# Ledger of designs, part 180: miniprotein binders against q56419

Target 1, 326 residues: q56419
Amino acid sequence: MEGRTLEEVQEEVFKRHGVLVPKKELEDLAKALEEAGLLLTEKVEARLKEEEEKLKRERPMRLAGLSYPEGEREARAFLEAFRASYPGEGEEARVLLMPHLEPSRVPEVYGAALAALEKTPPPERIYLVGVAHRPLKEKAAALPVPFQTPFGPALPDLPALQALDALLPFELFNTPLAFREEHSLELPLFFLKGRFPEARVLPLLVARRSPELGEALKVVLRDFPGLLVLAVDLSHVGPRFGDTPLTRTLAEEARRRDLGFLERLAEGEPEAALAFLGANPTRIDGVEVVASLLPLLRERKGKVLAHRLDLEAPTLSAVGAGTLVL
Key: E = the ipSAE of ESMFold2; O = the ipSAE of OpenDDE; V2 = 0.75 times the mean of E and O plus 0.25 times the DockQ between their complexes.

## First folded at step 13 (miniprotein)

Design ic6 (at its last look DockQ between E and O 0.78; V2 from the best seeds 0.74)
Fold by OpenDDE base, look of step 13:
Parts: structure tokens; C-alpha cells; sequence
Structure ic6 (fold): chain B 326 residues (1-326), chain A 108 residues (1-108)
């Protein structure tokens, strides 16, 4: 590394390629390169190019065997167990808001999503809108390749993706490396593919609010009907997110923000939902997604099926998750 | 060069599948249409190339759907068609129209 820190290398890679490489991956690569006596930057660039070329063909599973089973049989049993964790019945969804948090943390919230999907006729396509936890070159992006799942590949709807790209003022097919490890798509997609094996998918990421995305999608959804899925988490509170350890007061505020947000969405008032959050002091993850999709959420009434604020005990932090049907 | 190569790849994928499924006449028709696109491009008649591609895209989609082609092939063909469309400098409206026609042709 010739005296450079991993952070400096990460920043350089980001500046050159528009991708934030995980620190752990850089650490592993740095170690391998040190052992090989190679310059970190050239090998990082070569590896990133190789990974980008692979992502032109498919997006492999990253969380199989960790967050969900790799094997199809075990994956089906996993789905059934999650469905069983929610005692209620679902409703037909035209829009589904569901979490992307580690499934084991909020099983009943994913169970509620599965319950809604049981009442939903199989869509031809699923518009899966996740949160970009890595920088994008544009406000939003898509990856028009198969996403691997234990149930087989989730195939892209290329015509609908191209139609969407045609209506956007920016290139939709940007920052492919941002999708490589993006769990906000992978985790929801496991449940969606398991329920709707024949549905094509539009894997979308939002980094920043894009009103243009919502307007474009409104037109596209008319000509290319499908299920809209918002894969978003809710409040993020505690030390991991810059707060004090979780207290009753902090938890109550997080729940109030989460539920107040979801309820206003359920009433068909997405602008009121955003206004209710204000500066978003509890860091609701889905704000930029909802702000992008306002035209699709207006005047749609629905129901909150589940909510949980889940404690991560080792960090005394908590993350909110919810399931909403519109 | 890149545009012609993509058209040739499109031709190979579609023609191979059609011949394997006994659609030899249709394979010849599609091959001829791709040749016509290439000739239009060589002559600088981009408008004719776009028109032929637009109709061909829908035709290919319908035939692949009718024959029950694997979704992977349909996806590959769609990629090639849109790559060609972009390379031809098709307008956003024209690309949207191809996408709409293609999607309708493969609707279940």
C-alpha cells in the first residue's frame, strides 16, 4: 500500500470508478496483494473490472448460506417458517412496502409480506425498488441481468427496463458494481422469487430522491403492469447510527416515526408521510425511495400489516421494519 | 462495425433457434430482413433501418413466444435488439415503442 490507508484507497477507487468497495474486501485484497508484492491500485482496478464484466451476465447470491439457505428445499422450508411467523392474513397488493433488514431479526414482518403475496395474483413483472447503501453515479440505477436465488434466477424484464430508461433524463443502467453486494434487493428478492417464480424483475436502486423516476414509472406501469415493491427499512437509532444507547424514550420516538410514516402512506398521503418526518431525526431508510415514488403512492389506500423495532443487543441499536400493502 | 456484429449475433441466435424448431422459411425471412437493415445502414438510410428493426423486433418476439422459447433466449434477443436500437440512434419514443411492442408480443 506504500503508506496509503485502506480508506484512501477506497476513496480513490470511488473517485475513479464511482463505487464504494467494502472495507473488508479491500482488507482481504490488500493482504493478498501484500503477500504477492503487487501494487494495490492496479490490482484493485483489474479486479473491479473483472467483477463489472461478470455483472454484465448475472448477479450472484452473496447472502446465501448466511441470511437464507442456499439449497432450494431448505429455502422453501425457510419461506414456510417465515410465513408461519405471521399469524394474520394478508391483502392483495398493488404496492408492497417490505423490509430489507436481516430476515432473522424481523421474521413476522417478512411473514406479513408473504401473507400479502399469497393474496396477490401472480404478476408478470415485479418492480423492486431498493435503497442504495453505496453511491450511485445517478439518483437511481438498474441492473438488467439475472439475479441468482435458491429458486433459480430472477430474470430481468428488459423491455420494461428499456422503456423506463427511455423516459428518464439520465442513464438508468449505471453503477453496476453498486448492485454486487446490495442486500436491499437480494433479501426481498428471495421472498418474491420464492412466491412468484415466473415473474420477471426490474431491480432498481435509489440513492437520492428522483421525482423523475416516479413520473417515468407511472407511465411505464400503465403500459407494463406489475407489482411495485418498496424494499425499505424504517428508523435506525442507537450508537451504530450516532445516537446514545437505546432507551425507552428513543424507542418510543422511533416507533412513533415509523408508524406515523406508514399510517400516512396507508391513507394515500405520501407527501404528508414525508412532511411528518421532517428532518428525519430517526433516519428512516425509505425516505428517498418514497420521495421518488410519490406519483405511484398518491390516493392509494392500504393497510399496515406489521411493524417491529428490532434491537441489536451487541450495539444497543435498533432498526425499524414494516410491511404495508396499498 | 460493432452495430453490424450485433445484428449478426442477433441473426445467429434467432436463426439457429428457428431452424432447430423447423421454422426454416421464417428463419430465411428474418435473415433477409437483417440483411436489409445492414444494407440500409451501408447506404446511410437510417430511417429505413429503424423501421425494419422495429417490425422485426416484434416479429421475433411473437415467434419466440409462440414457439415457447426459453426465457433466457428471449432475454438475450431483447438485449441485442435494444443495443442495436441505441446504436442506430433511435429516439426515446422509438425505443419506448419497440419495448412496448416487444412486451405485448411476449405477454402470457
Amino acid sequence: as target 1 above (326 residues)
Amino acid sequence: GDLIERLEELAEEVIRYLKEHGEEELAREIEEQIKDIIEALKSGDTESAIEILTELAETIARVLHRLGAPEELVQKVAILIFDVAKALGMSRRQIYEIAKRFARAIER
Scores: ipSAE 0.729, ipTM 0.895, lowest interface PAE 0.6, mean pLDDT 90
Fold by ESMFold2, look of step 13:
Structure ic6 (fold): chain B 326 residues (1-326), chain A 108 residues (1-108)
Amino acid sequence: as target 1 above (326 residues)
Amino acid sequence: GDLIERLEELAEEVIRYLKEHGEEELAREIEEQIKDIIEALKSGDTESAIEILTELAETIARVLHRLGAPEELVQKVAILIFDVAKALGMSRRQIYEIAKRFARAIER
């Protein structure tokens, strides 16, 4: 009814159907439609509140049967198949950068992460830092609840999470809904929990760079030692991401930016890695996480174990994924 | 109200576990400390309640570790301790200290 008076609607109905609908009846109809819209909004709000309360108790699997098997036996075999996709040897990681892209698309990149974990002593806890794909109320967030996996629940490290929250100038636990479908934690966690079944987890998301987070984590990691994992993807290029169709030139640029970024991180030069990207023209996903965690990445030398620019034929687009140990 | 309920729940969980594992004297000691926290709160002595909780958190963690307590119990106890700490109005620095002492005591 937008853009028309009730008299215009009335005239149109009469012209088309031979029926004159009184203005009062049209007014009543408009009111009823408005009320129906309000009731739908109330249902949506009630549903979101229900989901938020559930997330304060646990975070269920969302990708079982889609990205990895639901059953533990099948999940174990899946894990081993991914390790076999990377024929190389890993190195011990104090910091691990790994992707959150769909595992079946970059199997050797996840395999490289598993190879690194084989060389890594089982940690007491894992600081799992992903990328928020939904808005956060603050620059970063955590969800201090068990995350379900086929290998059993990944339990939160409650003391370390509380210590981290205590050091931050903002509330860390105030955006539970952002975790509901956040694959950047769930996908890496499958591999991490499979290899370190006894490790507790700090499930963290970054929305916007936070120097405060990096400084706080440096203190917390000193008192609560563990494995730091940056669960990030690299370049995003092509029509799915607002570019023209993926050309060989654009793909070569994306690969060059991915590798240049990773290599500078591997030299212990995270500021140089960020500067290399400039305005980030290939939309490397990890920029806000790296920018937050500078104090934990400086002077820490390591090695790039794997990289893949995954080409999506149907969308003519690509996403980069890498494995870096520091 | 809620703070007292949390303290009573903490006491119930820890003391039951200790008694089941032959730690009757320690269970009695911990029960007394929790009662002291409750009494301090009733008298408005929040500072004493905070001091007792800080020492108690480490003691509970150390005992649970020594007895090989199930992770489910350790998680529940940790939740209760931090709920109590926040309800007491402990500063961020004080919460960090409890977290550090608890973690060091519960780890192998």
Scores: ipSAE 0.721, ipTM 0.892, lowest interface PAE 1.1, mean pLDDT 90
ESMFold2 (binder alone), look of step 13: mean pLDDT 82; pTM 0.793

Design ic7 (at its last look DockQ between E and O 0.84; V2 from the best seeds 0.79)
Fold by ESMFold2, look of step 13:
Parts: C-alpha cells; structure tokens; sequence
Structure ic7 (fold): chain B 326 residues (1-326), chain A 108 residues (1-108)
C-alpha cells in the first residue's frame, strides 16, 4: 500500500485476481500491518535497551574460542606461545603502542608487547585506548565495568574514570552498546590482563580526534599514575579498504608509511608523525588516537620493537601492526 | 527520593561489612554520618550534605582498605559514592576531589 489509495489497491486486486475485496477488509488489513510493525519496532527497542543495561554491569568475552582460548590454563599457554614468537628482549614502557589485529595474524608483534610488559613494573592501572569501530555519541567513550577475560575480570579503575569524566566537556560514559563487540579493547586486554592480573583498567575508545581527552588524561595521569596503552593498527590497504588488489608497490608504500609513522613517534614527535601521513593514503588506523593524545606523546623517546604488514590472501588486502615503547 | 535510596544502599553495604568484622563503633559512626546527609537534604542544605559525603567517602575507603575488603565490595561502594555525588549536584571539581581522596585511601 505504498503511495496507493485503498481504492487503487482494490482495483488492482480485482484486475489481477478477479475478486472484489471490500474496502473494509483492506482497511482492516492495513490496520493489522501497522500494528504489527509498531510491535516489532517496540520489541527491537526493548531488546537494545536490555542489552545496554547488561553492559552497564559487565562486558563479557566475545572472542573466547575464536581469537584466544576460553579456559585459563589454555589461555596461559597461548599467551606464553605469543611471547615465544618474539625472541628479542623488550624495554620498559610508560606508553605502549600495540595492535588490536587478530593475534594469530601477527604473533611476533603481540610477543614484542609481552616482552615490553616483562620490563615494565606492574602498574596500579592501565589506560587502554582503543579505536571505536561503532559510532560513539561523543568523540570518545569509556565503559566503567568489569571486562571478562580467561584470567579473571579486568576491574575498572572507577575513581580514575570518574576523575576523567569530570574533566571532559562531554559525558564520558555515553555509548555502552559500542563496547559490546569492540575487539580493539578485548584483544589487547587479553595480553595485558594475563601479564598484569592486579592492574585496574580504564577502557577507553576514540571515534574522532578529541584534544580534550588528551588534556584531561594529562591531568588525570599525574594524580592516578599508570601505563598508557594505544591499542591501534597501522596501514589498511587493498580491495577490502577501497584500493586495487595488493601489489608489491602498494605493500612497500604501506610498510614505509607504517615505519615512518612509528619512528617519528619514537622520536617524541607525534605532530611530525601525523604530518608525515598527510592525507593518510594507506589508512593507518591509529591517527585519531595519536591526535587525541598529543600532550601525552610529545618529547617521549622510545623504540619500535616490531612491525608486520600482514597479508589477507582471500581479500587481496593487508593490515599493518606494530609495537612501540615510549 | 532516589537519592535517599542510594544513600541507604551505601549505608547497608558498608555497615553490613563493618559489623561482620566486629567494627560496631565505626558502623555506628558511619550510620550517623549518612543520617546527617539525609537530614541535611531534607532541610534543603545541599552544601552540608556535600561536605559530609566528601569526608565520608575518604573514611569509607580508608576503612575498607585497612580491613582488606574484597575488591568486589570496594567497586560496589565506589559506584554508590559517585552516584550519590552526581545526584547531589556536586561540581566537576568536587567530584574530582572525591575521586582523588578515595583512590589515595584505597591504595595506601
């Protein structure tokens, strides 16, 4: 009945099927369809509100059995296998950049992060800053609840989260549903919780550059010291991301952009790192986080521990991942 | 209203734990401070309620730390304290101060 009168529908039915349906019966059908549509909409809205309320209490594992084992014993062995994938030694980190790409695709990059954590004194808390893959109501968000892991719940640092929220010009606790399947927090958290089981966590997402977040975090970190983790991926190239199929030339450009970005960050020059990317032609998946956190990255020198541009053969595409300590 | 219910919930959680650990006098003192907050609210004296809550939050954190309270309880109490603080209309500066005092007390 889209844009037709009941009279026109009645005429079309008669023309097509030779049956004259009384106008009252068509009106009854239209009412029933309208009522059914309203009930379905209300059911979907109620389900979303229910899911949102659940996320206000805890964030369950979504990738257990897919990206890492669900059982603690198997998860411990899995974590140690990743450390073994990086034969080198780490360095102490006050800031750690690590990936959120599927761990089995870049095992030595996650291994390098573990090596850095071995050299890092256990922090009171971890500021875990991921990339929002679903829209946020604001530029950034947090979810102040336990995140389940095979190593036990990663408990939120509620005082530090409330202090951060108090300093922002927007509500920090704004989009619970965006955290439901957010792997940029869950995957790094597996490694962080496995190594620092007593650290509390500030689970943060950035959707768009937020200078306000960086300025607020600079203040909060003075009163609530901890480890800052940028959980970001690097270049995204190939058809999955809007390019031609991956070529050697495109892959080499992606590697050059990744390493140039990381190296400038390692020199304590985050503005230069962003400027080096220009229009970001290889779609490095860390620019919004770095741009938000400039006050925390300036003049911090460090080292790139690992990098890999990982091929996605089925999609003829690639994603870069790296480990940087500052 | 809802604010008083949250205050009563905070009292229940803390006082139950203190009584379980033989801290009857502390439980009484905390109960009296929560009553004072409720009475201040009933009289429209929000400023007094905020002042009492600020000192109470630090005291509760210090006591829970001293008694080795389970992290689960510390988390629940923190949720209630910040919910009450926001419902009282505390400024961002006041909430930041409570957060800092609470964190220092539960860490040391």
Amino acid sequence: as target 1 above (326 residues)
Amino acid sequence: GDLIERLEELAEEVIRYLKEHGEEELAREIEEQIKDIIEALKSGDTESAIEILTELAETIARVLHRLGAPEELVQKVAILIFDVAKRLGMSPRQIYEIAKRFARAIER
Scores: ipSAE 0.781, ipTM 0.919, lowest interface PAE 0.8, mean pLDDT 91
Fold by ESMFold2-Fast, scan of step 14:
Structure ic7 (fold): chain B 326 residues (1-326), chain A 108 residues (1-108)
Amino acid sequence: as target 1 above (326 residues)
Amino acid sequence: GDLIERLEELAEEVIRYLKEHGEEELAREIEEQIKDIIEALKSGDTESAIEILTELAETIARVLHRLGAPEELVQKVAILIFDVAKRLGMSPRQIYEIAKRFARAIER
C-alpha cells in the first residue's frame, strides 16, 4: 500500500460499506503488510540459501516420477523402450546432438541417440552442454557436484572441470542456483548415465554466445578426451513461445529450418548452419550453444539420424527435436 | 591457517585409507611429503610447496586408483587437492598441469 492509496481505500470502503476507517488504522495496516512482505522475502531468501548449500554437495533429481521413472529397474526398462522406438542402426559419435524436450513427446529421436551411444565406445567423460533456461552471471557455467539419477550419481570430472576453469577468462562455477531446475541437462543425462554408467560428466550451461568457451573446450578435449554432447532443441513455434499460431505453412517452414540447420552441421559447416537460419536465429533453441562451440564442429562430418516436429495441439505450438552424429 | 587445515584433512583421508589397505610405508611417505609442504610454507618457500604438491597429487591419484578406492573418496581427495592448489595461489597453467596429471592417473 502507498500513501496515495490510503485516501482512495478510505473512500472506497465508505462508498461501498458506509464505514469510516481512521487514517491511522490504514497506516498501521499498510505497515503490517509491508512487514509481512519483508518476512516473505526473508523466507524466500532462506529457502534459496538452503538450496544453494545443498547444491554444493549434490544436484538432486527434479523430474524423477514425472519425465522418467524413479526406480532403477523401471528406468532401465524405460531406456530399452526408447531404444526400441527407433528402427534404425546407430553410428559412432565423437559429437552427439540430442534433444532435451520431454522424452515421451519424441521417443524415436531419443531412440536414435541411444542407437548412436550403442555404437560409441564408452568415453572416459562426457561434456554435456545444455541451454540455460535461467540467467547466468557469465555467458556459461558449470556445477562440479554429483548429479543424481535413477542409475546412481553421475559424478563430475573434477580435474577436467578445473582444467577448463583455468583456461577461461571468467569463473566457471558462477551460478549454482541455475542448475537447481535445468531440464536441458537432467533429461539428456538420464539417457547418457543409463548407457555409460562409468563415465564422469562435465555439466555445462550456455546462456549467451561464448567463443572463449569453445576455444577452451578444444584445448581441454585434447588433454581430456571424451564424448561431446550438445543437448539442444530445434524450432520453437507458436503462441507458447510468443509466435503466431501454428499453420501447415509455418510447420513446413520449421521443418525446413531444422533440417537445413542439421544438414549443414553434418557437412562440417557450422557457420553455414547459423547463416541458414537467417536474420533471426532465436527461432532455434541452442543457437548460442552451436555458436559457442564452432571450433569443435568445423570440418567434422556426420549424419542426421532422426528429426521430428512435435505438435502441442492445445496451444497450436510445436518444438523441433533431432539427433545428429558427428 | 585454513590452508594448513586443508592439507591436514587431505593427509587424514589418504593416510587412513592406505593404512586400512596395508600400505603403511606409503602412508608414511605421503604423510612426510605433506609435512614437507607445510614446512616449506612456514619458511616462505612457496615454489617448493607447489612442486611437492604437484608430484603428490599424481602419486595419490595413482595409488587410490591402483587400490580401487571408492569414487566418493577419489572425488573428496580431488576437491581437497584443488582447494589447496587454489589457496597456494597456483597459476592457471600450474592448476591445469595438476588436473592433467590427476586425470591420467585415474583413467579407467
Scores: ipSAE 0.813, ipTM 0.927, lowest interface PAE 1.0, mean pLDDT 89
Fold by OpenDDE base, look of step 13:
Structure ic7 (fold): chain B 326 residues (1-326), chain A 108 residues (1-108)
Amino acid sequence: as target 1 above (326 residues)
Amino acid sequence: GDLIERLEELAEEVIRYLKEHGEEELAREIEEQIKDIIEALKSGDTESAIEILTELAETIARVLHRLGAPEELVQKVAILIFDVAKRLGMSPRQIYEIAKRFARAIER
């Protein structure tokens, strides 16, 4: 470690390899490296290479036993409880916007998503578009491997993924390590796989707005029909995100931005939704995803089923979550 | 070398499954088509190789679907087909066409 902190090493690894190694793993590795007298960099690189090779075969669960149950029986009970947390009825979705926030924070919002899925005929495939919280080599990426869930593996739609890749001006299959710990796919996928066990999945990440992605997907969806899912959170406000502690005024602004965004999407006006946010002062997470998918969101009317601004009390911060059907 | 190895791997996976399920004639036909692709490549006739692969991909997909092949095998075969297609230098349109035909062949 040559005087570097574990945090600095974590950041360096993240910058170089796009992988956030958990502190505990870094600590264990650091101890092992100290004991072995090996340079942290070589072992970290070797481990990252090993993880990348594993990701050629499957994406293992990372949040099982933490955010959701690992066991199938318990996972089914979990789904039922989340569905029960939303007292309303859903609507059939061709496009579903749902959160990727920790499920326990916004159970009724996930419940609303489940309610919508109950009214949705089983799709052959699910286009699951998440937010890249790690750097990608390209504006967007896909991982064409099975994603493990308590309900069995979510299998990729390889033909549809290849069709999409063929229509993009960049390599879609990039930055596999960005998917390793990406919760924006894992958490929604739990609910989606639980409801639609036979659906194939296209796990997609967006790091930056890609109009090309939306245009390509519009063509692909014609020949490869399926459910489009936007796995996005809404406002991020408070100290964790660079603001002052949550106040009534800040919370009202976050809610106004969230609802104003969702309502315009529900009206089939995604450009108006983006324009309404402007510089996005409350840091709505899903902006780059929506900006990429404009051709798929235009002229589609729908309904906002749920919204919550959830307080994280220890940090006096809040995150917005919503469920929208189109 | 790498392209031929991938074609041979594709052949092995499909032929093994077909023989295990009593489809010996079809296994021989597929083996012959893969050989024809390899010979076309050796002769520099990439266009013929692409045409044969395109039809073969659909045929394999249909047969695996009809026989109720495990999804793991279908996925493996798809990976190999598209890897071969890319290595052949197939155009985006040609790859898209294979993808479309493959998907239709495995639709329930």
Scores: ipSAE 0.755, ipTM 0.902, lowest interface PAE 0.5, mean pLDDT 91
ESMFold2 (binder alone), look of step 13: mean pLDDT 83; pTM 0.806

Design ic8 (at its last look DockQ between E and O 0.85; V2 from the best seeds 0.77)
Fold by OpenDDE base, look of step 13:
Structure ic8 (fold): chain B 326 residues (1-326), chain A 108 residues (1-108)
Amino acid sequence: as target 1 above (326 residues)
Amino acid sequence: GDLIERLEELAEEVIRYLKEHGEEELAREIEEQIKDIIEALKSGDTESAIEILTELAETIARVLHRLGAPEELVQKVALLIFDVAKALGMSPRQIYEIAKRFARAIER
C-alpha cells in the first residue's frame, strides 16, 4: 500500500478483478499488513530513515540495467541509437520540453531531444523540472545531491539551488524520499548527462502548480543562466488511467490535446495552452509543471520536434510524449 | 554547537586541500577568518560573523576555482557555507548574495 488510500486500493481491485473487497477486509488486510508491517513498519521506517540518510549524500540509479544500460560504453551506444531514431535535425534550446516515459516506448521523441541538445551550447547548469509521482510536503521540491548516471554523477548546482530556495516562500529542500525512485528526473537526466557531462544540475519536482516557483526561477535564471528542461509526459488514456480501452476516437482526442498544447507552447502562449486543455480530460502529465513555469514560457517561440502517442498493448492504454524547443 | 562543528568541518576541508596544494599562507588566513567568525558568534556579534562569512565564501570559491579543485569538493564546500549561513540566520537576500558571488567566482 505505497501511499494509496484503502478506497483507492478497493477501487483498483474492483477495476482489475471485478470484485468489491469490503472495506473492512481491506482494513483487516491493511491491519494485518500493518501488524506484519508494524514489524515491517519499524523495519521499514528504519530502512526509510536509512535511505533518507543515504539520499543526503547521493541519489543512486534505480533504472540502470532496466530502462538504460548501466555501463558507460553501452550507455553511449544507447544514446547514439536513440539519436539515430530521429531523422531530423534539432534546434538550439533555451527551454526543452522532453518526455520522461520509458525510453524504449518513444525512442524518436528522445532522439528529437538529443537532436536539440546537439545544437545547444553546453550549459553551465541544467534546471531539470520533473513531475512528482509521489506526494511532496510542499508544491515543489529539490534534492541537492549528486544523481548517479552511467556517465558519472550529475552534480548539483548548490549556489543556484540555494538562490532559488532563498526566493521561495517555502523550504525547497523537502521530501527527499520522493526523489528516490522518481523516474521523471532519472530518465531525462541520462540523456542530459550523456550530452553535457560537465553541466551542473538542479533536480526539481513539481507536485502542484506553484506560480512562486516560476517567478523565483525567472530571477534565478538571470543571475544563474542555464538550460531549462521540462521533463513531462502528455496524455494518459485508457484503462490504466480510468478510461475505456483505446479507440480511434480516444486516440485522436489525445493527439489533438497533446498537439494543441505543444503548438500553443511553441507560439509562446502557455496560458492559452493551459486554457486549451480545460479540465484536462486526457490527463496531460505536464500541466502542473507548465502552470508553475508560465513566466519562463511566455513570449518564447519555438518548435515541436516530435510527438508520439504510444500504445501499451497489454493494458490497451496509451501515453503521449513530445519534444518541444523554445 | 552544530554551527561551530560545521565551521570546523568547512575549515578542515578547505585547509586540507590548500595545504595539499602548497597554499599554506592562504590556509592560515582562512583558518584565522573562521576563528574570527567563531569569536564573533561567541561575543554575540552576528553581523560581523555574517560579513566575514560572506567575504570568506567568495574567497574560498575563487581559490578553489583557481587551483582547479574537483567539482565535488567545490559543491561540498558550498553546501557547508550555506549550512553555516542558514544557521547564522542570514536573510534570504544575504543568502542570495552569497550564492551569486560564489557562482561568479567559479564560473568557467
Scores: ipSAE 0.779, ipTM 0.909, lowest interface PAE 0.5, mean pLDDT 91
Fold by ESMFold2, look of step 13:
Structure ic8 (fold): chain B 326 residues (1-326), chain A 108 residues (1-108)
Amino acid sequence: as target 1 above (326 residues)
Amino acid sequence: GDLIERLEELAEEVIRYLKEHGEEELAREIEEQIKDIIEALKSGDTESAIEILTELAETIARVLHRLGAPEELVQKVALLIFDVAKALGMSPRQIYEIAKRFARAIER
């Protein structure tokens, strides 16, 4: 009944089937369908409320058995295999940029992150900043609950999270459901918790750039020192993202933009890194996180350890991933 | 109301843990401070509750860390402290100060 009156529907039914359905009968049917829709909506809303209440207590694994092993013994072997995929040495990180792309697609990029963590003193806490793939009520959010991992729960740093919340002009704990399926936290956390089992975590999401978040985090990091992790992917190119099928030319451009972005970050020049991307034609998804965290990235020099632009064969598309230490 | 009951329940767990670890005098002191917070909440005396909560948070964190308390208990204590702080209408600066003191105490 897209833009049709009941009379028009009645006429169409008669035209096609030779049956005149009384207008009242059509009205009764429309009412019944509307009532059925209301009941389904109420059930969906009740289910979402229940899931939200569960997320106020803990965040369960969603990717165990899919992206990484569920059992602890197998999970540790998995970490060692990924470390072995990167034959080089890491560098100590105060800030680590690492991907959230499916680990099996970019093993040496995650391996480079593990190599950096080997050189990094165990922190009291990890500021894990991912990219919100579901809408947030505010520009950024956190979920102050344990995140389950094969290595045990990654416990929240409740004092640091409360300090951060206190400095923001909006409620930080604002969208629990956005964390339910958020792989940009879960996948990096597997590697981080495996290497730093005693570190507490600040699980943070950015939906839209927030200068306020960066300024607040600069203050909080002074009083609550820890490892800052930007869990972001780089270029997204190909038909899945609105381009033609991936060509050598498009792939070369995506790689050039990824590396130019990372290299400028490594020079301590995050504003220049953003400016280098212009309108972001290869859709680097790290830009909103970097734009939020400018105060924490300025003048911090470092090194790009790894990069891959990885092909998604079924979609003829590619996603870039990198490892940067600062 | 519900927060007062939550505070009483957690107080029992914290005090029991302290007594089990030979901290009888400290358990008595903390029990009295929790009672004073509850009385302040019931009386609407937010200034007194804020003063007591601030010092209590650091004291409990320090003792639980020293005794090697289970992380589950430390997390429960932290949640309650910040819930109470917000319910008391503490300013952002006051909440930040409690957070900083608590964190430093559980890290040392």
Scores: ipSAE 0.703, ipTM 0.876, lowest interface PAE 1.1, mean pLDDT 89
ESMFold2 (binder alone), look of step 13: mean pLDDT 81; pTM 0.781

Design ic9 (at its last look DockQ between E and O 0.81; V2 from the best seeds 0.00; counts 0 for: pae E 1.6 > 1.5)
Fold by ESMFold2, look of step 13:
Structure ic9 (fold): chain B 326 residues (1-326), chain A 108 residues (1-108)
Amino acid sequence: as target 1 above (326 residues)
Amino acid sequence: GDLIERLEELAEEVIRYLKEHGEEELAREIEEQIKDIIEALKSGDTESAIEILTELAETIARVLHRLGAPEELVQKVAFLIFDVAKALGMSPRQIYEIAKRFARAIER
C-alpha cells in the first residue's frame, strides 16, 4: 500500500471488482502483512547475528575451488606455476603493491609479487591492506581472527592489531560481516601465506580514506616491524563500470594512467600520484588506500615490476593490475 | 565477577602448560601474581592491578617463548591478556604498552 489511504484502496477495489470491502477488513489485512514482515526481519537478523559470531572466531576460505585449490599440495604447485609466469627477478620490498583481481586473469602480475617476496627477508608480520567492497561502520576495519588458507591458518598479530586500535579515534574491530566475502584480502593472502607461512597478519580494509590510519600505522610499524602490502587493483574501464564500450583510445588511456600512477609511487611521490589521477576517470581502485597511507609511502623509492590491463572480451571492459616494490 | 573469571581462565591456561613442562616453581609464581591482581581489585586498587598485569604479560610471553609454546596457545594467552586489560579499563597508552612488551618478549 505505497502511501495510499485505506479509502483509496477501498475505492480502487470497488472500481475493479464491484465489491465494497469494509475499511476494517483492509485495516486487518494491513496489520497482518506488517506482522508477517516483522517475523521475516527477525529471522534475517538472527541469521546475520549468527554469521557475525562465527566471524569473531575465524574467517573460512570462500574462494577455494574457485580461484585456487583447496588442498595444500595442489595449492603449492599452483603457487609455483604463478611464479613461473614471471621469468624476471624481483627486488626486496618493505612495501609491496599487488592486485586482488582474479589470479588467473593476471598470472604474471602475481608472479612478479612472488619474485619480490623471494628477495624479501621473512617478516615477523604482514600488514595486508585491502579495499572494502561492503560498507564499513568506520573508514577502516580489521578482523583479528585466523584466516583459513590451504597452507594453514594465517594467524592474526594480536599485539600489533591492539596497538593499532589503541591509536585510532574509532574502534578498529567494527564490521566483521564486511570480511565474510572480501576477496581483496583472501586472494593476496593466498600468495603471502604460501611464501611466508610463519608470518602473522594484520588484515585491514579501507572503505574511505583515513589519514588517521596512516599516521597510526607509521607508529605501529616502527614498534612492530613488518611487510606492508597494498592489495589494490588499478583502472576499471568499460561498460561493466559505467562507460561506453571499451575503445582502443580508452584502453590506452587506462594503461597510461595505471603506469603513471605506479611510476609516481615508485618515485616516492604518493601525493603526485594522486594528483596525476585528478578525478580518477579510469577508476583506479587503490586511491583510498594510497590516500590513507601517505605517511608510509612518502620518500620510498622503488620499481614497477609488472603491469597488465586485462581485457574482458565478452563485456568489452578491462581491469588493470600491477606489482610495485618500495 | 566476570573480570575475576577472566583472570582465572588466563591463569589456568598458562599454569597448566607450565606444569606440563616441569616449571612448577614458575607456575606457582604466576599463580601468586594473578592472586595479587585479584586482591588489588578487591581492595579497589586498580592501579596496582594494571602494573602487575603489565609485568605479568611480559613475563608470560618470555616464558612461552623460552619453552617453544605452540602458536595456538600464544594466541589464546594474548587474547585473554588483552581481554583482561580492556575489562580493567586500561587507557589506550596502557594497552599499547602491554602490546609492545608482549610482542618484544615473544619475538626474542
Scores: ipSAE 0.619, ipTM 0.865, lowest interface PAE 1.6, mean pLDDT 90
Fold by OpenDDE base, look of step 13:
Structure ic9 (fold): chain B 326 residues (1-326), chain A 108 residues (1-108)
Amino acid sequence: as target 1 above (326 residues)
Amino acid sequence: GDLIERLEELAEEVIRYLKEHGEEELAREIEEQIKDIIEALKSGDTESAIEILTELAETIARVLHRLGAPEELVQKVAFLIFDVAKALGMSPRQIYEIAKRFARAIER
């Protein structure tokens, strides 16, 4: 590893293998590599293969003890506290748009999602559609294994997943390593599993807009009814995302884009919502998800329950989050 | 070889559970149907194998549901069934039909 930073190696491993190796493991590995030179590529490959084999059985928690409590009792108290952070009442959801941002940053937005879930009859299955922050082999993917949560495993709905796969022109069960560290599924799933312990889950990731996914899901949802959840964030602005430090003007633009997007979705006009964003200059995270799910969002009226643009002070950057019911 | 092993694994999981719950006759019937699938495959009669598997999948789902089988077992059995279905070269329509029947059989 002549002259490369641990971050560069992490990025390269991520790019090549879709696995984010923890920096500490990379440090230990780099130390071991400094000691063992050529053996690392084989060891890394062997570890990645082992991790891929483990993902055939289950998806372990990665953010337990960090973003949410690991223990069930503490996790329940966590849910109650988040619900309490939203003073309003929810509405019944057939479609729920909620964030996947670090929960502590936008507690009332997650609280609004919980409020909506309180008014929602327990679904047999949850279609959980997240954002792929790692490359996928296809436009979308699913991982048909149990996802670990403090409330027990979220079990997959294999029949519904296979039905969906059957209707797609590509292999749905692709890129399992992309799910290993994907927080866009893990964080929403904590709240969903906590509220609906018996619901099966279809964990889906979208990397690029797939109209085929929306059309297939429209058919599947008719035969396999369930709650559709869009786990998406909104605007990403500031230095972390290539902008200048957050200003009042930049924040107002981000809020305008976020709210304008959510309001048009609430009116049942998802195409208008996408058109409103244009080139998406504030980098709304959920665009590819919404663009994939247009057939499911059309003509559905709903309500925006919460919105926040949350400042990350150390980077002078901000991320938008919202909760919408349809 | 790999397909037969998967069918045997399916048989073991289902038959074990049924015997543990006193459903010995049904366990024997399912075992016989799996044997029939294997024989159909050996003879090159893939169509018969698909038909038997389709009906068997629904039967297994209904019985597991009726007995109150753990969801983990139900999903494991579903996985094995669909793995076999794919290995048999079932069409998307046939796979979708099995999925639909299985899901209805375990509906709460």
Scores: ipSAE 0.748, ipTM 0.901, lowest interface PAE 0.6, mean pLDDT 90
ESMFold2 (binder alone), look of step 13: mean pLDDT 82; pTM 0.796

